# VHH binders against Transcription initiation factor IIB (tfb): the designs that were tried, part 37

Target 1, 335 residues: Transcription initiation factor IIB (tfb), of Methanocaldococcus jannaschii (q58192)
Amino acid sequence: SVDYNEPIIIKENGEIKVVKIGELIDKIIENSENIRREGILEIAKCKGIEVIAFNSNYKFKFMPVSEVSRHPVSEMFEIVVEGNKKVRVTRSHSVFTIRDNEVVPIRVDELKVGDILVLAKELPNIEEDIEIDKKFSKILGYIIAEGYYDDKKIVLSYDYNEKEFINETIDYFKSLNSDITIYSKDLNIQIEVKNKKIINLLKKLRVKNKRIPSIIFKSPYEIKKSFIDGIFNGKDAKVFVSKELAEDVIFLLLQIKENATINKKSINDIEVYEVRRITNIYTNRKLEKLINSDFIFLKIKEINKVEPTSGYAYDLTVPNAENFVAGFGGFVLHN
Below, E stands for the ipSAE of ESMFold2; O stands for the ipSAE of OpenDDE; V2 stands for 0.75 times the mean of E and O plus 0.25 times the DockQ between their complexes.

## First folded at step 22 (VHH; framework vhh_gefurulimab)

Design z01 (from y01 with E103Q; at its last look DockQ between E and O 0.55; V2 from the best seeds 0.00; counts 0 for: pae O 18.8 > 2)
Fold by ESMFold2, look of step 22:
Structure z01 (fold): chain B 335 residues (1-335), chain A 119 residues (1-119)
Amino acid sequence: as target 1 above (335 residues)
Amino acid sequence: EVQLVESGGGLVKPGGSLRLSCAASGFTFSRYMMAWFRQAPGKEREFVSAIDRTNSITYADSVKGRFTISRDNAKNSLYLQMNSLRAEDTAVYYCAAKQYYWQDTYDYWGQGTLVTVSS
């Protein structure tokens, strides 16, 4: 079973999003008319939710969830692997390891520092009928990372050194007949953009939540890549104050076959998450029988006993697959 | 290395027409905002017209409806078609370029071409 705050990427009503597993399951149970009990376990049937799970070919796909469950717990274990990816699970829960050249489940209470775990190398890049272009997707990434908007205007601030990107941004909004005001201050350029059609689009995409919109998770590779370029502003690393946005970014990077390291830091007494893009570190452990899999194999660095977030642990049933992807960095969990 | 070279000035009667050209070199023309200014004898230099890198155009009130600015990025050239010329249009006309939307001043200037409107 899994802690309340652990992120999972789901498909619900055609939308793809990252949610907290506890929030999802609590809501399903509270809205269910039929709760089954097995001892301390509360179980509800689930319809219309898919999670990412691997199939018999060791490829990740969205797969339906049939049931969700929760039960009281008094302790959790936080597993930290290479790249500082982490997940909180119960002592009796199973994850996956490699033994005798096979992918096999292993209980958390059997794990030791130095053991190898199976994580996601990549996630499904589903491409649906999405009508956004690369230019909009890049600007959208920048708005989510650095901008803000209200009912009347979009506000973007730039470092003076980003001169050509600023011109390109202004060009784009001028091409849409926007009302643009430019403020030039010492080492900073600020633009205010009034365009009710664009603001309504940002509201429809719920950009104010500072989360990656579903249309990005469903977009073609080139659109995802352009959006990521906007988030990172052309750099290899980005500091996020929002853990949830950092988690979104990690899942999106996996969709474009990139990975990242995570560094939790304190800057001016504010807890932040530095995400650094990498393409090579996690691909050096290849086993001949698993060469075509969607897996990477990472060494455990720490196993720490921690308190549960909500007093409950959570789980879900994926029929026939008996696994799902969750956690900060894309852990594969057995169920 | 940067050059802006105006041409097409001359003597013309009131009501006549002239077409000014500005040949640009030494910078990436398509990335610049271009403008025409003019200076009559004894007067301050004044704005005539501008065209930015998205072809958005501005005219001074005194020339609106009579002058047409255009650019040809393939030829690195800026143009000013001047119709229905008046005596008060007599001036030296200057080509100017700036790179960034927020600049108040222009980076490059030509030497100018004289336009004289008289009978």
Scores: ipSAE 0.316, ipTM 0.757, lowest interface PAE 3.0, mean pLDDT 88
Fold by OpenDDE, look of step 22:
Structure z01 (fold): chain B 335 residues (1-335), chain A 119 residues (1-119)
Amino acid sequence: as target 1 above (335 residues)
Amino acid sequence: EVQLVESGGGLVKPGGSLRLSCAASGFTFSRYMMAWFRQAPGKEREFVSAIDRTNSITYADSVKGRFTISRDNAKNSLYLQMNSLRAEDTAVYYCAAKQYYWQDTYDYWGQGTLVTVSS
């Protein structure tokens, strides 16, 4: 079982989004008319939700969830692997390792520092035709990362040293005949844009501040890439104040076959998450199937006992797969 | 070395047309906003037209409807089609390049080409 705050990418009603597993399952259980109880375990039937799971060929795909469950728990274990990816799971829960050149489940209470865990190298890349071009996608990425919008305006914040991107942004909005105001204070440049058409588009796309909109997860590869370029502003690393956004970004990177390391930092007493894009050439692929798999193999750095976030542990049932991807960085978990 | 070289100037009758060209070298042309300025004898240099990297165009009121600015990034060239020329259009025309919108000054200037409109 998984902690409440563990992120999971889901497909619901055709939309792809990253949610907290606890929030998802609590909602399902609480709204269920027929809850099955097995001891302390509460189980509800689930319909219309898909999660990412691997098949016998070690490839990821969206698969339907049949049931969700939760149970009270008093302790969790946080597993931290290389790249500082981490997941909180119960003692008896199983993750995946390699044994005899095969991917096999292993209980958390059997894990040791230094053991190899299986994580996602690549996630399914769903592509639909959407009304977003590369330029807009890039700008949208930046809006999500460093901007804000409301009914009246879009506000973008830049560092003074980001002149090239500033100029690109200005050019873009000028080309759309936008009302642009630029403010400079110290080493910060703020661009305010008034453009009703673009604002309406943002609304239409259900863009939320500091979250990757669902439409991006279904966009073509080039759009996703452009969006990411916007988020990172051409850099290999980006600091996020929003943990949720960092999580979204990591999943999106995985969709475009990129990986990242995560570092939690404190800047001016604010907790931030630095995501660094990495081109992981994993040399430890011993077998062809493993080499061609959608997996990366990372060593455990730390295993820490922690308190549950909500006092509950959560689980999914994925028929025919018996696994799902969740956690900060794309852990493969046994159901 | 950065160079902007204007050409196409000359003598033309009122109502006539000229096409100015500016050949750019020594910098990434496609990354710059380009503009035309002109300076008449005894007058201050004045803005004529600009075209940014996205082909957004601005004209001075005095030339609006008569002049057309364009660029060819593949040729590193800026153009000014001048139609319905007037005596008051007589000036040295300068090509200029500006990297960023917020800059107060243009980064590079040409030597200019003389346009004389006279009967």
Scores: ipSAE 0.000, ipTM 0.199, lowest interface PAE 18.8, mean pLDDT 88
ESMFold2 (binder alone), look of step 22: mean pLDDT 91; pTM 0.921

Design z02 (from y01 with E103P; at its last look DockQ between E and O 0.02; V2 from the best seeds 0.00; counts 0 for: pae O 3.0 > 2, placed apart)
Fold by OpenDDE, look of step 22:
Structure z02 (fold): chain B 335 residues (1-335), chain A 119 residues (1-119)
Amino acid sequence: as target 1 above (335 residues)
Amino acid sequence: EVQLVESGGGLVKPGGSLRLSCAASGFTFSRYMMAWFRQAPGKEREFVSAIDRTNSITYADSVKGRFTISRDNAKNSLYLQMNSLRAEDTAVYYCAAKQYYWPDTYDYWGQGTLVTVSS
């Protein structure tokens, strides 16, 4: 079982989104008319939700969830691996390691620092034909990363040194006949855009502040790339104030076959997450199947006992796979 | 060559109904958002309705509840069912297509079909 806050990528009603597993399962259980109880375990049937799981060929795909469950818990274990990817799971829960050249489950209470865990190298890249071009995708990426929008305006913040991108942004919105106001304070440039049409579009696309919209997760590769370019603004690393956004970005990167490290930092007493894009392969490839797998193999750096977020642990049942991807960085978990 | 050809226009009495069609060719119809515009004599062209790739629909307030837009990708056709027609609906109706949300301009336009609502 996993902690409430563990992110999981799901497909629901054709939409791909990253959600907290606890939020998802609580909602399902609380709205269920038929809850099965087995001791302290609450179980509800689930329909219409898919998660990412690997098959016998070590390839990821979306697979349906049949049941969800939760139970009270008093402790969790946080596993931190290379790249500072981490997941919180119960003591008896199983993750995956390599034994005898095969991917096998291993209980958390059997783990030790230095053990190898199996994580996602890449995730399924769903591509649909969408009505968004590269330019908008890039701008949208920047809006999500460094901007804010409401019913009246879009606000974008830039570093003074980001002149090229500032100009690009201005030109883009000018081309849309937008009302633009530019403010300069110290080394920061703020652009305010008033455009009802584009705001309505953002709403239509279900764009939320500091979250990657679902449409991007199902967009063509080029659109995803452009969006990422917007988020990172051509850099290899980006600092996010929103943990959720950082999580979204990590999953999106995995969809385009990129990986990243995550560093938690404090800037001006604000907790931030630095995501650094990695282009090199750091997996130990021993067997052909492992080499061709969708997995990366990372060493455990830390195992920490922690308090559960909600007092509950959560689990999914994925028939025919018995695993799913969740956690900060794409851990493969046994169901 | 890209073509949008409107049809179905004509004279109709107030309260009557009319169905417009737009036949598209020369481009991948299913990859485009489609829309209807109209222009009355002496007035500017105005938005009537749009339907995007996912069949999301929008209407101008003036036609909401009376007009219905639809598309058939297999036939490369756009339709506008107009019910409860009013004199103020008299205009040349244009079919338009755009590939992306932005810019807010349409890539292709038809020549238009005249709808006259008169007693």
Scores: ipSAE 0.042, ipTM 0.451, lowest interface PAE 3.0, mean pLDDT 89
Fold by ESMFold2, look of step 22:
Structure z02 (fold): chain B 335 residues (1-335), chain A 119 residues (1-119)
Amino acid sequence: as target 1 above (335 residues)
Amino acid sequence: EVQLVESGGGLVKPGGSLRLSCAASGFTFSRYMMAWFRQAPGKEREFVSAIDRTNSITYADSVKGRFTISRDNAKNSLYLQMNSLRAEDTAVYYCAAKQYYWPDTYDYWGQGTLVTVSS
């Protein structure tokens, strides 16, 4: 079972989004008319939700969830692997390892530092025909990462040396007949943009939530890539104050076959998350099924006892697959 | 090497017209913001007109309605059509280019072309 705050990418009513597994499951259970109980386990039927699970070919797909469950817990274990990817799970929960060139479940209480875990190398790249172009997707990424807006204006901040991105931003908004003001503040450049049409679009996409919109998770590869370029502003690393946005970015990177390391830092007593992109993925496996799989194999760095977030642990049932992807970095969890 | 070469200057009577050209080389012309500046004898160089890479145009108040800036990206050329010329328009006119919207300073300058408005 999995901690309340663990991120999971889901498909629900045509939307793709990253949610907290505990929030999702609590809502389903509390709205259910027919909860089944097995000891301390509360179980509810689930309709209309898909999660990512691997099939017999070791490929990830969105697959239906049939049931959700929760149970009280007093302890959790945080597993940290290479790249500082992490997940909080119960001691009796199973994750996946490699044994004799096969992917097999292993209980958390049987894990040791140095053991190999199976994580996602890539996630399904869903590509729907979406009315959004590369230029807008790049600007949207930058607004989500570095901007804000109100009813009258959009404000973007740049370092003094980000001149090309300043140009791209101004060109884009000028092409849309926007009023633009540039002013400097120390080594920082502010661009104010007035455009009611664009502000209304940002409201529709719920950009104030500082989360990756569903339309991006469903977009073609080139749109996803352009959005990511906007988030990272042409760099290979980005510092986020929002853990949730960092988690969204990790899942989106996996959709475009990129991975990242995560470094939690304290800057001026504020906890932040540095996400650093890596594009070269290594697996030292000779079996063709494993070479062609959607898996990456990472060593455990730490196993730490931690307190549960909500007093509950959470699980999903994915018929036939009996697994799902969750956690910061894309862990494969058995169910 | 970046070069800006102005041409079209000369002597013209008040009320007359003149067309300045600026031939550009050594950079991707369509990605640059272009401008005309002028400097009269004994005076500071002053802004005349600018056209950016999206064809957004700005004029100094003193020339608005009389001067027209344009660019031809296929010919790497900037133009200034000057109508209803006045004695106070007498100056050396400079073509200028910058790659970036910020800072608001120009990176490249031509040698200038002299415009004299006199009876």
Scores: ipSAE 0.408, ipTM 0.774, lowest interface PAE 1.7, mean pLDDT 89
ESMFold2 (binder alone), look of step 22: mean pLDDT 89; pTM 0.901

Design z03 (from y01 with A50V; at its last look DockQ between E and O 0.77; V2 from the best seeds 0.00; counts 0 for: pae E 2.1 > 2)
Fold by ESMFold2, look of step 22:
Structure z03 (fold): chain B 335 residues (1-335), chain A 119 residues (1-119)
Amino acid sequence: as target 1 above (335 residues)
Amino acid sequence: EVQLVESGGGLVKPGGSLRLSCAASGFTFSRYMMAWFRQAPGKEREFVSVIDRTNSITYADSVKGRFTISRDNAKNSLYLQMNSLRAEDTAVYYCAAKQYYWEDTYDYWGQGTLVTVSS
């Protein structure tokens, strides 16, 4: 079972999004007409929701969830692996390790620092036809990460060192006959853009929430890549104030076959998350199935006892697969 | 080595037409805003027209409706079609390039081509 706040990427009613597993399951249970109880477990049937799970070929797919459950708990264990990826689970919950060239479950209470866990190297890329192009997707990423808009204008601020991206942004808005004002002071460039069509689109996408819109998670690879380039502004690292946005970005990076390390920091007494993209991902395995798998194998750095967020632990059932991907960094969890 | 080389200047009667060309090399032409400037005898260099990297165009008021700027990114060339020429258009015409929208100055300049409008 898994803690309330653990992120999970889901497909629900045609939308792909990252949610807190506890919030999702509490909602399903609250809205269910038929709750089954097995001792302290509350179990509800689930329809119309898919999560990411691996199949017998060690490949991740979106797979339907048949049931969700929760039960009271008094303790959780936070597992931290290489790259500072982490997940909070119950002592009796199983995660996955590798033994004799096979991916097998292992209980949390059997884990030791230095043990190897299975995490996601990449996630499925569902590609639907969308009405935004690469240029807009890049600018959308920058707006979500850095920008501001209201009913009248979009405001983007840049360091002078971001020269090519600044020009590309201006080119794009000029091509749409936008009213553009450019302010240049010292080493800062600020662009104000008036364009009602674009502002209405930003409202539709709920950009003020500072989360990755569902249409990006469902977009072609090139659109996802362009959006990520906008978030990172061409750099290999980005500092996020929002943990939720950082979690979104991690899952999106996995969809484009990239990975990242996470570094929690305090800047001016504000907790922030530095996400650093990495490009040197490999597995030192000889078996072809493992080499071609969607898995990365990471060592445990810490196992810490922690308090449950909600007093409940959460789980879900993926028929035949008996696993799902969740947690900050894409852990593979047994169900 | 960056080069901007103007051509097409000459002597023309008032009311006539000329077409100026600027051949560019040594930089990525399509990433630059391209402009024409001119300098009449005894006067300061003045702006004539600019075409940016999205083909958006601005003209000086004195030439609107008479001059047409264009670019051909495949040929790395900038053009200025000058119609209904006046004596006041007599000047050395310069091709110029700048890379960034927020900058007020141009990075590269040609040596110029002389246009003389005289009866």
Scores: ipSAE 0.391, ipTM 0.778, lowest interface PAE 2.1, mean pLDDT 89
Fold by OpenDDE, look of step 22:
Structure z03 (fold): chain B 335 residues (1-335), chain A 119 residues (1-119)
Amino acid sequence: as target 1 above (335 residues)
Amino acid sequence: EVQLVESGGGLVKPGGSLRLSCAASGFTFSRYMMAWFRQAPGKEREFVSVIDRTNSITYADSVKGRFTISRDNAKNSLYLQMNSLRAEDTAVYYCAAKQYYWEDTYDYWGQGTLVTVSS
């Protein structure tokens, strides 16, 4: 079972989004008319939710969830692997390792520092035709990362040294005949944009601050890439104040076959997450199937006993796969 | 070496027309907004018109409706079509380039070309 705060990418009603597994399952159980109880375990049937799971060929795909469950728990284990990807799971839960050149489940209580775990190297890249161009996608990425919008305006904040990107942004909005005001204060440039059309578009796309909109997860590769470029502003690393946004970004990167490391930092007493894009593919396997898999193989750096976030542990049933991807960085977890 | 070279200035009668050109070299022309300024004898330099990278245009009120600014990125050239010229338009006209919108100063200036409007 998985901790409440563990992120999971889901497909619901045609939309792809990253959610907390606890939030998802609590909602399902609480709204269920027929809950099955097995001891301390609460089980509810669910429909219309898909998660990412791997098949016998070691390829990821969206697969339907048939049931969700939760049970009280008093302890969790946080597993930290190379790149500082981490997941919180119960002692008896199984993750995946390699034995005899095969991917096999292993219980958390059997794990040791230095063991190899199987994580996602890449995730399914769903592409639909959407009404977003590359330029807008890039700007949207930046808005989500460093800006905000309301009914009246879009506000973007830049470092003074980001002159070229600032120009690009201004050019874009000017080309749309936007009302633009630029403020310079100290080493910061702030752009305020009034454009009703764009604001309406943001609303239409259900753009929320500090979250990747669902439409981006199903956009064409080039749009995703452009969006990421906007998020990172052409850099290889970005600091996020929002853990959720960092999680979203990591999943999106995986959709475009990119990986990242995560570093938790404190800046001015604020917890932040630095996501660093990496181009290197980590593979220790010599076998073709493993090499061609959607997996990355990372060593465990730490295993820590922690308290559960909500006092509950959560699980999904994915028929025919018995696994799903969840956690900060794309862990493959047993059903 | 960065150069802005204005041409097309001369003597013209009131009501006449003149077309100024500015040839740019030594920098990436398309990355700059381009502007015209003018300085009349004994007066301060004043803004005439600007065209940015998106071809957004602004005119001074004094020339609005009479002057037309345009650019050709392929030729690294800036133009100012001046129609319905008036005596008060007499000035040295300067071409200028600016890279960033929020900057107060222009990065490059031409030597200027004299426009004289006289009967």
Scores: ipSAE 0.612, ipTM 0.872, lowest interface PAE 0.8, mean pLDDT 91
ESMFold2 (binder alone), look of step 22: mean pLDDT 91; pTM 0.919

Design z04 (from y01 with M33Q; at its last look DockQ between E and O 0.83; V2 from the best seeds 0.00; counts 0 for: pae E 2.4 > 2)
Fold by OpenDDE, look of step 22:
Structure z04 (fold): chain B 335 residues (1-335), chain A 119 residues (1-119)
Amino acid sequence: as target 1 above (335 residues)
Amino acid sequence: EVQLVESGGGLVKPGGSLRLSCAASGFTFSRYQMAWFRQAPGKEREFVSAIDRTNSITYADSVKGRFTISRDNAKNSLYLQMNSLRAEDTAVYYCAAKQYYWEDTYDYWGQGTLVTVSS
């Protein structure tokens, strides 16, 4: 079972989004008219939700969830692997390792520092035709990362050293005949844009501050790439104040076959998450199936006993797969 | 070396027309906002017209409807078509380039070309 705060990618009603597994399952159980109880376990049937799971060929795909469950728990274990990806799971829960050149489940209480775990190298890249172009996607990425919008305006903040990107942004909005005001103070440039059309578009796309909109997860590769470029502003590392946004970004990177390391830091007493894009392959496995798999193989750096976030542990049933991807960085978990 | 070289100035009668050109070299022309300024004898330099990277155009009120600014990025050239010239348009006209939108000053200036409007 998984801790409440563990992120999971779901497909619901055609939308792809990252949610907290606890939030998802609590909602399902609480709204269920027919809850099955097995001891301390609460089980509800689920319909219309898909998660990412791997098949016998070690490839990821969206698969339907049939049931969700939760049970009270008093302890969790946080597993930290190379790249500082981490997941919180119960003692008896199973993750995946390699044994005899095969991916096999292993209980958390059997794990040791230095053991190899199986994580996602890449995730399914769903592409649909959407009504956004590369330029907008890039700007949208930046809005999500460093800006905000309301009914009246879009506000973007830049470092003074980001001059070319600032110009690019201005060019874009000028090309749309936007009302633009630029403020310069110290080493910061702020752009305020009034454009009803763009604001309406943001609303239409259900853009929320500090979250990747669902439409991006379904966009063409080039749009995703451009969006990422916007988020990172052409750099290979970005600091996020929002953990949720960092999680979203990591999953999106995996959709475009990129990986990342995560570092939690404190800046001015604010907890931040640095996401660094990496292109290195961590596996040296010579076996074709493993090499061609959607997996990355990372060593455990730490195993820490922690308190559960909500007092509950959560699980999904994925028929015909018996696994799902969840956690900060794309852990493969047994159901 | 960065150069802005203005040409096309001269003597013209009131109501006449001139076309000024500015040839740019030594920098990436397409990445700059371009502008025309003018300075009349005994007066301060004043803004005439600008065209930015997106071809957005601005004019001083005094020249609006009479002057037309344009650019050719392929030729690294800025132009000012001046129609219905007036005596008060007499000035040295300068070409200028600015790299960033939020900057107040222009990065590069030409030497200027004299326009004299006289009967």
Scores: ipSAE 0.497, ipTM 0.837, lowest interface PAE 0.9, mean pLDDT 91
Fold by ESMFold2, look of step 22:
Structure z04 (fold): chain B 335 residues (1-335), chain A 119 residues (1-119)
Amino acid sequence: as target 1 above (335 residues)
Amino acid sequence: EVQLVESGGGLVKPGGSLRLSCAASGFTFSRYQMAWFRQAPGKEREFVSAIDRTNSITYADSVKGRFTISRDNAKNSLYLQMNSLRAEDTAVYYCAAKQYYWEDTYDYWGQGTLVTVSS
């Protein structure tokens, strides 16, 4: 079972989003008419939710969830692998490893530092035709990462070394007949943009939540890539104040076949997350079946005993697959 | 090496017209905001007209309605069509380029071309 705060990417009512598994499951159980109990385990039927799971070809797909469950726990274990990807799971929960050239489950209480775990190398690339082009998607990424807006204006601040992107942003808003004011001081350039049409669009996309909108998770590769380029502003690393946004970004990177390392920092007494893009993660374990898989194989760096967030641990039933993807970095978990 | 080379200046009678050209090299022309400035004898250099990278145009009040600025990104060229010329338009005309919207100063300047409006 998995800790309350662990991120999981889901599909619900045509929307793709990253949620906390505990929040999702608690809501389903609390709204259920009939809860089945097996000892301390509370189980509810689930309809209309899909999660990412691998199939017999070792490829990830969205697959339906048939049941959700929770049970009380007194301890959790945080597993940290290469790249500082992490997940909190119960002692008896199974993750996946490689044994005799096969991907097999292994219990957390059987793990040791240095063992190899299976994580997601990439996630399903959902591509719908959408009405957002590459220029807007890049600017949208920047607004989510750095911007502010209210009912009257959009405010964007840039450091001086991103000069061409600032020009491109101004060009875009000028093409829409926006009222633009530019403030320049030392190493900071701030632009204020008044455009009701764009502000209404940002409201519709719920940009104030500072989360990746569902339409981006469902967009063509080039739109996803442009959005990510906007978030990172042409750099290979980005510091996020929001853990939730950093988690969203990790899942989106997996959809465009990129990966990242994570570094937790404190800046001005504020806890932040540095996400650094990488083009590959080193692995020296290969066989023909696994070469074509959606898996990456990472060594365990740490196993730490931690307290459960909610006093409960959570799980999902994915019929036939018996697995799902969750955790900060895309862990493959046995259900 | 960046170069801006003006041409098309000369002597013209009041009410006449001239067309100035500025040939640019050594930078990505389409990414620059272009402008014309002028400096009359004994006076400070003054703004005439600008055209930015989105083709938005600004004119000084003194030339509005008489001058037309344009650019051709394929030929890396800036133009100024000057009509209904007056004696006060007599000046050396300079082509200038700047890259960034927030900068107050221009990065590159030409050597100038003389326009003389005299009867």
Scores: ipSAE 0.376, ipTM 0.773, lowest interface PAE 2.4, mean pLDDT 89
ESMFold2 (binder alone), look of step 22: mean pLDDT 90; pTM 0.910

